VHH binders against 8-oxo-dGDP phosphatase NUDT18 (nudt18). Designs and how they scored, part 16

Target 1, 325 residues: 8-oxo-dGDP phosphatase NUDT18 (nudt18), of Danio rerio (Zebrafish) (Brachydanio rerio) (q568q0)
Amino acid sequence: MDSQSSILEENLEKILRGEGLEFDSVAEQVDPVTLRKNVCYIVGAVIFNSKEEVLMVQEAKRECYGRWYLPAGRMEECESILEALQREVREEAGIDCQPITLLLVQEQGPRWVRFIFLAEETGGSLKTTAEADDESLQAHWWDRKSPLPLRAHDILSLIDAGLKYRRNPWFPVTQPVDFPCHVVCQRLFLTFISSRADADDRLWLLMSNNNTSHHPRLPIVVSFRTYISKAVSKLIEDCMPSSYISVHIRGILGVQHNGRIPGKTDGICFNTLVLLENTEEGAEIGSPPSLETDCYRWQEVTNQGLKAKIIERIKDGSVLPFQSL
Key: E = the ipSAE of ESMFold2; O = the ipSAE of OpenDDE; V2 = 0.75 times the mean of E and O plus 0.25 times the DockQ between their complexes.

## First folded at step 5 (VHH)

Design r07 (from a04, 18 letters changed; framework vhh_7ubx_2)
Fold by ESMFold2-Fast, scan of step 5:
Structure r07 (fold): chain B 325 residues (1-325), chain A 124 residues (1-124)
Amino acid sequence: as target 1 above (325 residues)
Amino acid sequence: QVQLVESGGGLVQPGGSLRLSCAASGFTFSSYAMTWVRQAPGKGPEWIATIYSGGSTMRDDSTKGRFTISRDNAKNTLYLQMTSLKPEDTALYYCARDLGYYDSSGYYEYFDYRGPGTQVTVSS
């Protein structure tokens, strides 16, 4: 093990624990994203009481007036994702909350990203009709059975996901970490696993060949207006155009954001776990696909503990879910 | 009554071209941004392009410049010119009235009206 291998292994362990890494410069010159101009981030809360009733808010907005929804709203400039969550729940429902975990990240490209949290009530008072304002008319605990006119039915799957996690967590607690980023991007754990009969699995990671730096880095892909998932597919098309492989985004290992300074830090970096699989039927492949570029290389993960952790997260799907809508 | 009706879809061979149209009625077409969105089999909806009331456009980089959005305000019609079509372009294509406003429910509130869609199938 040399010093470069030690640094890489430490960085991989940090990401697997949900910790952040300093954002490196991207290869392409890109204008910073800005909230309310070219990116929109939504936070939403799934909060249950002791009776497993879910917190709902009655909309005051003209377009959906009187209909019920989860506490949710836009992130504003100069706040963190968690600050936005706590502010929205307080403004719309009157209660104080603490996040338990990120539950789901949904996207429609960088124009719209939604962070759904499982959270718990820590104080405050449920908003009543006497306190109605522009943010909401009132809040209520919904038994999930009584008829309730919903603004949209998309939240039903979110409520179910929250209930499932609350009863039997299938991925580790995952919280946003404060690291500034000026673009919407993904740091890729782009993996290939070689499975052979009667042998331990071997694992490779795609690494960036940075000629301005002599240490290995994970690839970073930027999303400008396309689906965030499409940036991964584009990288693979550019690197491995002749390969018979399928691409699976397993989920998100971490979310990095620090929006406290507007204009330069409104971006987000997702640490994204990706699995490549061979599509050739019956093939036993001992090596990752050949690359048609000098920009990237395959690096085998030989540290047994680290390899086992990564393979387990992939095979069990033990990662924060990520959905392109 | 606001209506959006797409047309121009169909079966085309790889490398071919199609021009989609969207006929708008029931509102002042020239005052609104208009968008094309597609949904491929087994995938979520994908934004393709937006043309603003002032005539400026934004396009999805994943189409690599093969698609061009345009409008004819005199005819209340939105267009999508598609060239060098690939099997991956097979999808139901929708036009939508874009309020320029995004909210907590996402797709539903992004576009207050959308058409029923026109099917594009690229195969040989």
Scores: ipSAE 0.015, ipTM 0.388, lowest interface PAE 6.5, mean pLDDT 83

Design r08 (from a04, 16 letters changed; framework vhh_7b2m_4)
Fold by ESMFold2-Fast, scan of step 5:
Structure r08 (fold): chain B 325 residues (1-325), chain A 124 residues (1-124)
Amino acid sequence: as target 1 above (325 residues)
Amino acid sequence: EVQLVESGGGLVQAGGSLRLSCAASGFTFSSYAVGWYRQAPGKQRVVVASIYSGGSTKYSNSVKGRFTISRDNAKNTVYLQMNSLKPEDTAVYYCARDLGYYDSSGYYEYFDYWGQGTQVTVSS
């Protein structure tokens, strides 16, 4: 095995563990994204007490006044994703919290991306009506059964996801890692699996050919706004525009963000796991789709342990869920 | 490609009514806020009314009670019903797509696409 194969395997293992990687000069060609100008990030918390009651806050804003929702809000300048989460929970519910894991990433691209966390109470005191302000009127623990006028019903599926994860985790703990990004980008684990009844599974990853002086790299797609699903489409259009393929975004392996320098670190890098299926008539069974560019290549994963780990994550859906709304 | 096309402008007498339409294409219309702006000769462009993805509305003080903004997501169209028109309502009216919305941190407005405008003239 040469040094490039060794470095690639180390980098794949790091991402599978939820660690971050420095991204290269691909991001240098675009203007930085800026909060409240061209990107919007939302954080929300699912927090349970020992009785599996969920933390709710009563809305103070005019459009949904008096209705109940999960602690949630927009990320502000000069904060990380985790700092935004802890601030929103403190401001709206009066409690201190620690994130257990990201639970779900949702996009309404290119408009916003929402990070939903499963978190635990670590201190503070539950906000009372005497403490009502512009952030919220009060907070309480909801038994999920008593009548409660909700701001929106979308949180019911978020609460269910939190309960499911709390009782039986189906993907590894995934938290944002501190890596400065000035653009929105996606590092794509674009995978193809060849499965035959008479042979062992083979795994292919799409690799970038344009890394002239550094390690072999996964494709990185830069966008001017948050749009995870469109980044996948752009890469497909760049490398296999004539192919008839089915694209499955399996989930997010990691989120890289810093946010502490306004206008310089407001970007995010998503490590996104994608499965391709070749649906082209007459395509060779067991071969990945033909590429129409020299900028990318298919690389087979021959390390048996690493191959098994990646295939298991894909087939079991053992990866942070992603939803495009 | 994203497009916004205004129609329904024209000449009306003071006290009359007009209904403006803005036909949207090239994006998921129901997911975005849309606003109406106007620009009178020799003056700056100012907000008239906005409608958010959830259906809530906001009006400038000069038109509140006379104008009504509405949307039809099935037709990808936003409307501005203008009643009790005054000569000072004379302007070119523009439709704009807004990426912003209300949340606990306040309102963020970012208008990334504008229509070509439609002329409204109110005679005395």
Scores: ipSAE 0.000, ipTM 0.140, lowest interface PAE 17.8, mean pLDDT 81

Design r09 (from a04 with E58T; framework vhh_7b18_3)
Fold by ESMFold2-Fast, scan of step 5:
Structure r09 (fold): chain B 325 residues (1-325), chain A 124 residues (1-124)
Amino acid sequence: as target 1 above (325 residues)
Amino acid sequence: QVQLVETGGGLVQPGGSLRLSCAASGFTFSSYAMGWARQVPGKGLEWVSYIYSGGSTTYQDSVKGRFTISRDNAKSTVYLQMNSLKPEDTAVYYCARDLGYYDSSGYYEYFDYWGQGTQVTVSS
């Protein structure tokens, strides 16, 4: 086996398991991201009791005073994403919790990201009106049917995602991994599948042509000026600008964050699964879109087991959902 | 100025379908989230569905699997496809524009313009 091929296969397997990889340096110099200065991360919890009632908190904030929402809040400096989740639930609802999995990652604007978790109650006691403070007025278990004045209806889809996962998980448990990162970026599994009736499916990955690397690299795109989702479009525009293609962002395979490492910034790396379909008339059905630069190359995945795993994740949508708002 | 005009309401039998349309004018439609709410006789306003400017959707539990919200930015129109209608769906349906924003804790929903409403009656 070629040593570079074996390294690539090991790295792909790690990402598919939700593990972290060392962050490759970016070519363009950019300022690091730091919480409360140039980036905002929000954590939110979907927690059900045995009756499938969902944990809600009553807002104390002036703009939405008295309205109900999921336990949620801003991540603070020097804490992990999971620590932020547990702190927010304790402060707003009075209960202790453990995360089961990430359910959804959402973005809005260039540096606003929300992490929604399915979590379970492990202790504490529901916050009562006698305990009202600046964090919340009280907490309650909502049957999802009784009239309840909500701060916003955006949470209904989050509750639904939690209920759906609880009943029939469609992607593996996905948890943030504490791993060094200085920017908001994506490591891309940018894929093309060739399907023929008389043969097994073939799979290609887009690879970076970095001559200084001792091993093959997946493309990394940094989100500095635009939405995270637009970084994928920018890479496609750079390498295949005149191709007629459909881009399908399937979701996230893993999340890497540097929360508790002293002196480090609050960067995030998303391992993102993307499917390209060539819609150009006259294009070869069995080949990926032609590249118009030498910065990238298509590499076929020839390991049969690894190929099958990746194709199944794509076709089943077995991947953490990601939404641009 | 800003106008929201609902159409597509009417009388339908249980199990039937209706498609509501809301034609918007006087603003950059593609930049706003849009929603549908209904008022059942003898009850307060109930949120039905919501669609973000980016296309993500949210539904009230009672309509999931039966109703579909969609938008056509080229036509400045939001739609509500209602299938498998029940007598309990009888209500006046309102289209609304959301001037909402995100803060450090989540979304703040603020509906600043509403349509006049369209009556949906589900009966044999």
Scores: ipSAE 0.508, ipTM 0.761, lowest interface PAE 2.0, mean pLDDT 85

## First folded at step 6 (VHH; from a04 with Y101S S104E; framework vhh_7b18_3)

Design r15 (at its last look DockQ between E and O 0.17; V2 from the best seeds 0.00; counts 0 for: pae E 4.6 > 2, placed apart)
Fold by OpenDDE, look of step 6:
Structure r15 (fold): chain B 325 residues (1-325), chain A 124 residues (1-124)
Amino acid sequence: as target 1 above (325 residues)
Amino acid sequence: QVQLVETGGGLVQPGGSLRLSCAASGFTFSSYAMGWARQVPGKGLEWVSYIYSGGSTEYQDSVKGRFTISRDNAKSTVYLQMNSLKPEDTAVYYCARDLGSYDESGYYEYFDYWGQGTQVTVSS
């Protein structure tokens, strides 16, 4: 087995496990992002007690005074995503929590990202009105049935997602991993499946074809202006005829973030699973779409175990949901 | 009070050039990304260009190579140099402060302050 192929397979396995890879130099000299200057990260928690009540906090801000929301807040400098979550839950609800898994990643462009966690209570006490401050007035376990003046109804879908996951986890536990990144970007696990009537499915990965790199690497796309999700579409449009290709962002396999050095490592790298589908009628399904650039190449996954694993993930949708708002 | 005032719009022939200026006041200009957007009546707002606080720039594909965004922090002003103008560039151009308002609960408004806009008309 060519040493290069072995390394690739190992890296693919790491990504599939939700582990991180070292950030490869982006060809384009992109300035680092800086938290609270040109990027904003939000953390939110869905926490249930033994009665399946959900932890809610009452807002202290004038604009939404007295309304209820999930514990949520902005990340601060020099903290990890997990630390930020724990801090916010403690500050707003008085509760100590342990994150279980990322439940949902939401984006509104490349500069705003919200991380929703399923978490569990590990200690603390509910914040009371006597403890009211600028962060919140109080915290309460909501039975999800009693009337509660909600700040916004978007939390209902988040709560439902949390309940569904608890009952039937449909993707592996996914937590942010500590890998430095200076920009908001996606490492694309971009796949194409070619099916033959009488043969095993063939699996193809799009790889960067950098003359300078001795090893095949997964493409990295950086987004600044456009939605993170649109960066994939742009790459596809640039690299292959788009008229007959459907791009399916399946979800996130992993989240890499460090956040320890302000203005240097405030970036996020999303390991994103993407499936391309040829929608052309009568198209020979035997090969991946033709590339119009030499910057990328298709690599067939020949390892049967790895192929099966990747295809299963694609078919099952067993990935962290990614939502563009 | 945050204020953004656009200037430099007007009528120009195809292939011509305009330079838009946006004077900002009421906030720490150097701390914010600034952007230009344009809107054709009856159509949605389209972002044209961004310049981050660090000086990095972004452009819509339709204006790449023709438009240049820049900023002068000392003057609290953002500029849009528009060259090789086309009829399809006709719109009201707005200056906006980017990364405007987001709250502690994760509600984010991409732009919190806008200028009144300046009309750019490209016509023969």
Scores: ipSAE 0.026, ipTM 0.374, lowest interface PAE 3.8, mean pLDDT 89
Fold by ESMFold2, look of step 6:
Structure r15 (fold): chain B 325 residues (1-325), chain A 124 residues (1-124)
Amino acid sequence: as target 1 above (325 residues)
Amino acid sequence: QVQLVETGGGLVQPGGSLRLSCAASGFTFSSYAMGWARQVPGKGLEWVSYIYSGGSTEYQDSVKGRFTISRDNAKSTVYLQMNSLKPEDTAVYYCARDLGSYDESGYYEYFDYWGQGTQVTVSS
């Protein structure tokens, strides 16, 4: 039994299961992010009753007064992502809830990230118009068919994703895990699948080099002042400057956040599944792209069980979706 | 200055296909979300499909799987590919620009410019 190989494989399995890993120091010097100063996190909930009607709230906000939306709002200081979700649903709809799974992570630039949850009602009672306040006017269960003036139609695909997941989950239950992080970053499960005409496909992972040890770890790329997707592309461009490499963010394997110490633990680490494809015509590619740096190396996944799990996640799309708006 | 011009409407048999086009001018097209709506005879205006500036899409449930919205930023054009058309798809189809934005809970829509409309008639 090689203890280094066993430790690496155990860590990869933890990431695949959404359990995360304690956050390591990043190589570059980056100031911690601060909630509501240079990042804004949004939580939103898709909640169904037994009739598959969806929980909706009537907006009190001036710009969309009287229109309907999912319960949603900004994360506040000293909250976990789950605490923010539960607070927003209670404030806007009067409903207590428990998360079932993340359904989608969205970004709109470096300043705005939205976490959409499938959740279930555990208590409380729908807010009535007698309880209207600045948070919302009231809450209703919507049959998804009756005319309802929506604040925006972006929520329709979110509601559909919730229904789809309830009926046929296509990725493992994924919830934020309680690990502090000081930056917005991604731990990259960055893959390349090489092929040869006479053999089975081979799977390669990009690993960080540690010049002082042989204990490999997954790369971490910081997304502080840029889109999450751009940070991945920047890393690829820096270490593989070929015009024939396309980067496909397949989705999120896990989310790590704590939020307990303002200005110190307001960051998020995404464990991100990425597939690289070579788009060059006619090339028979038996090995991963050349690296123009010694900061990283390719590691072949030789454990057949682990290889199969990773390839399945890539090919089936069995991963929490990520959307850049 | 802002102008949206729909084309591609017409008469088609049930089960047929049509492709609507919306040519946009007078603004930075790639920066705006765009949508299609329709006015069904005897009913109000209803939303059909939506495409964000980044290319993600949304569809009304009754057209999902049959209609495809797309955009070509180089041509400043939004398309609606309509397959497996049914008589209930008969309507005037409008292209619209969305001047919406994101806030502390999500997106809000505001359609500030509309095209003239193009008639689609599905009849056996």
Scores: ipSAE 0.079, ipTM 0.560, lowest interface PAE 4.6, mean pLDDT 85
ESMFold2 (binder alone), look of step 6: mean pLDDT 81; pTM 0.806

## First folded at step 7 (VHH; framework vhh_8k46_1)

Design t10A (from p04 with S106A; at its last look DockQ between E and O 0.61; V2 from the best seeds 0.00; counts 0 for: pae E 4.4 > 2)
Fold by OpenDDE, look of step 7:
Structure t10A (fold): chain B 325 residues (1-325), chain A 128 residues (1-128)
Amino acid sequence: as target 1 above (325 residues)
Amino acid sequence: AVQLQASGGGFVQPGGSLRLSCAASGRTFSSYAMGWFRQAPGKEREFVSAISWSGGSTYYADSVKGRFTISRDNSKNTVYLQMNSLRAEDTATYYCAAGSLPDYLAEYWDELTAYDYWGQGTQVTVSS
């Protein structure tokens, strides 16, 4: 096995496990993002107790005073995503928690990202009205049945997602991993499956063809002002302008973030799984769409085990869901 | 792209009033939350006020609460900032902004990143 192929396979395996890869220099001279200046990250927690009650916090802010929401808040400088989560839950609810998994990533024009976690209580005590402050008035375990004046109803779907995951985890536990990134970007796991009537499915990955790098690398796209989906679409349009391709963002395989150095490592790298489908009538299903640029190349995944794993993830949707706002 | 044009700035004495207006181009004005920010010389741009797309929710910085009122007329694609009881510390360049952040995230409308489009600033000077 060519040493290069082996490295690629290993990297793919890491990504599939939700692990991180070192961020390679983005070819594009993009300025680093800075938390609270040109990017904002929010964390939220869905936490259940043994009675399947949900941890809710009562808002202290004037605009939504007395209404209830999930523990959530802004990430601060020099903290990891997990630290931010724990901090917010503690500040708003008085509860210590540990994340179980990311449940949902929401983004708006990469300048805004919200991380929703399923988490569990590990300690602390519910914040009481006597402990009210600017963070919250109090915390309560909500039975999800009793009337509660909610700040917003968007949390209902989040709670449901948490319940669903607890009952039947449909994707592997996914937690942010500590890898520095200076921009908000996506490492694209771009896949194409070619089906043959009498043969096993062939799996193709779109790889960056950088003459300077001895190793095939997954494409990285920087999202400065575009939605994640748009960034992918643009790449496809640029690479395959003559092809009729449907782009299916399946979800996120991993989240890389450090956040330790303000203005330098405030970026996020999403490992994104994407399925490309040829929608052209009569198109030869035997090969991936032709590329009109040398910047990328198709790489067939020949490792049977790896191929099977990737295809399974694509088919069953066992990935962290992503939502564009 | 939404273009924003702010107007109404000027010179006023302490205790006086001004009304700022921001006109937006395009047909999608009602889909945006609108915000006002201000920046004094040597200071960072700071949140002043925001209003939801429907006008049903308004937000204010603590420093302007009770004195400023944000409103909007979607039929005119315009957002307003009524500024009463103006103080010297209100002296700044005021900026109108449009954002597409959902209402359920309105608590974050005080963030610069919540807004996608910015207008040109209008100068407000409060001086005796």
Scores: ipSAE 0.764, ipTM 0.882, lowest interface PAE 0.8, mean pLDDT 92
Fold by ESMFold2, look of step 7:
Structure t10A (fold): chain B 325 residues (1-325), chain A 128 residues (1-128)
Amino acid sequence: as target 1 above (325 residues)
Amino acid sequence: AVQLQASGGGFVQPGGSLRLSCAASGRTFSSYAMGWFRQAPGKEREFVSAISWSGGSTYYADSVKGRFTISRDNSKNTVYLQMNSLRAEDTATYYCAAGSLPDYLAEYWDELTAYDYWGQGTQVTVSS
């Protein structure tokens, strides 16, 4: 009994710190994803110098020739996400970088994902027009005030987020961790909070009923043939169909990937923080939604320190943002 | 959701022309970028051409540039592929596809992953 609780609590702490966990087998038999065949991952960098000027590259591609954008590009075979970031910044801008944190994860279905990083310059020198190639024409530090013909304005909010994070981080440093995964999926930190005026909040987590383990495990949802964000709603529909449920994806606690074996480890596991609200009128506020299956169960978090950490992350929204395009 | 139906394939001699059509069902056709892909026997599906939701931007694989023209008519919910100067190597099943990837990410429209909805395809056969 006591061993099971301590293992679960240690695992939850690892997830909250962004350390990840070894990826468990999924219940469904699904084919592994393969980079450039049925998944496409993009990395992009927000890098400032000491004057708070942002690193920009001048595009060489026909569609946007001569226009400016953040360093960004496709992940290649056998790369980690961080290796792809460093390679793209070097190729397009001529500089070396160290990642500081993910700033944003964006999706268009389970098969196209963009990772935006805040990073810092550690070496190299800006690419000049003499070094122009198919990757880029040149690179410059932009003061964010002078006119510059941009490829697109979507990057302005990304630059602002990077600057805000440098000045006052609002979530813990979050970087991808080196764990293989064969599918695009989410490990769900799926929560329900019950509150009453004269009592402490109670916190519930949805757990898998997995008989092959000595401890409860968090659910894993595979993003098969759908948007990553919609896979959570599908799980809720399947296990809570008779309840009025609002699903609030708070953000991402961690990202797991390694990419070492093409066609076998090209997947990504997102550790996703989700809050459920029961919107049924007359529902009792003190209990989580009823489950219409025995595949899952609600587990109350009784460790007061751990409960407080989780509730604070939920209420403060101190998590890596996630965006559907 | 949108459902796509490709048509207009057939048999043609080298140097000939065909026009493919892809009719879409659904009220949101005008919000999608449209693409054409092809798959020859024993080969992987490959990108042919794409067009933005407004019709203002077009993109072509190098192998078809100058010979094929993509266009769309949002009033008819239809995308077209005019194929001229056909070669034996153009023999394939041609598929139309619809995707919601923003136009400013057009460099990624050659990826199968940019497209959410796919037609059943239409056969094009070019005799040598």
Scores: ipSAE 0.243, ipTM 0.652, lowest interface PAE 4.4, mean pLDDT 85
ESMFold2 (binder alone), look of step 7: mean pLDDT 80; pTM 0.819

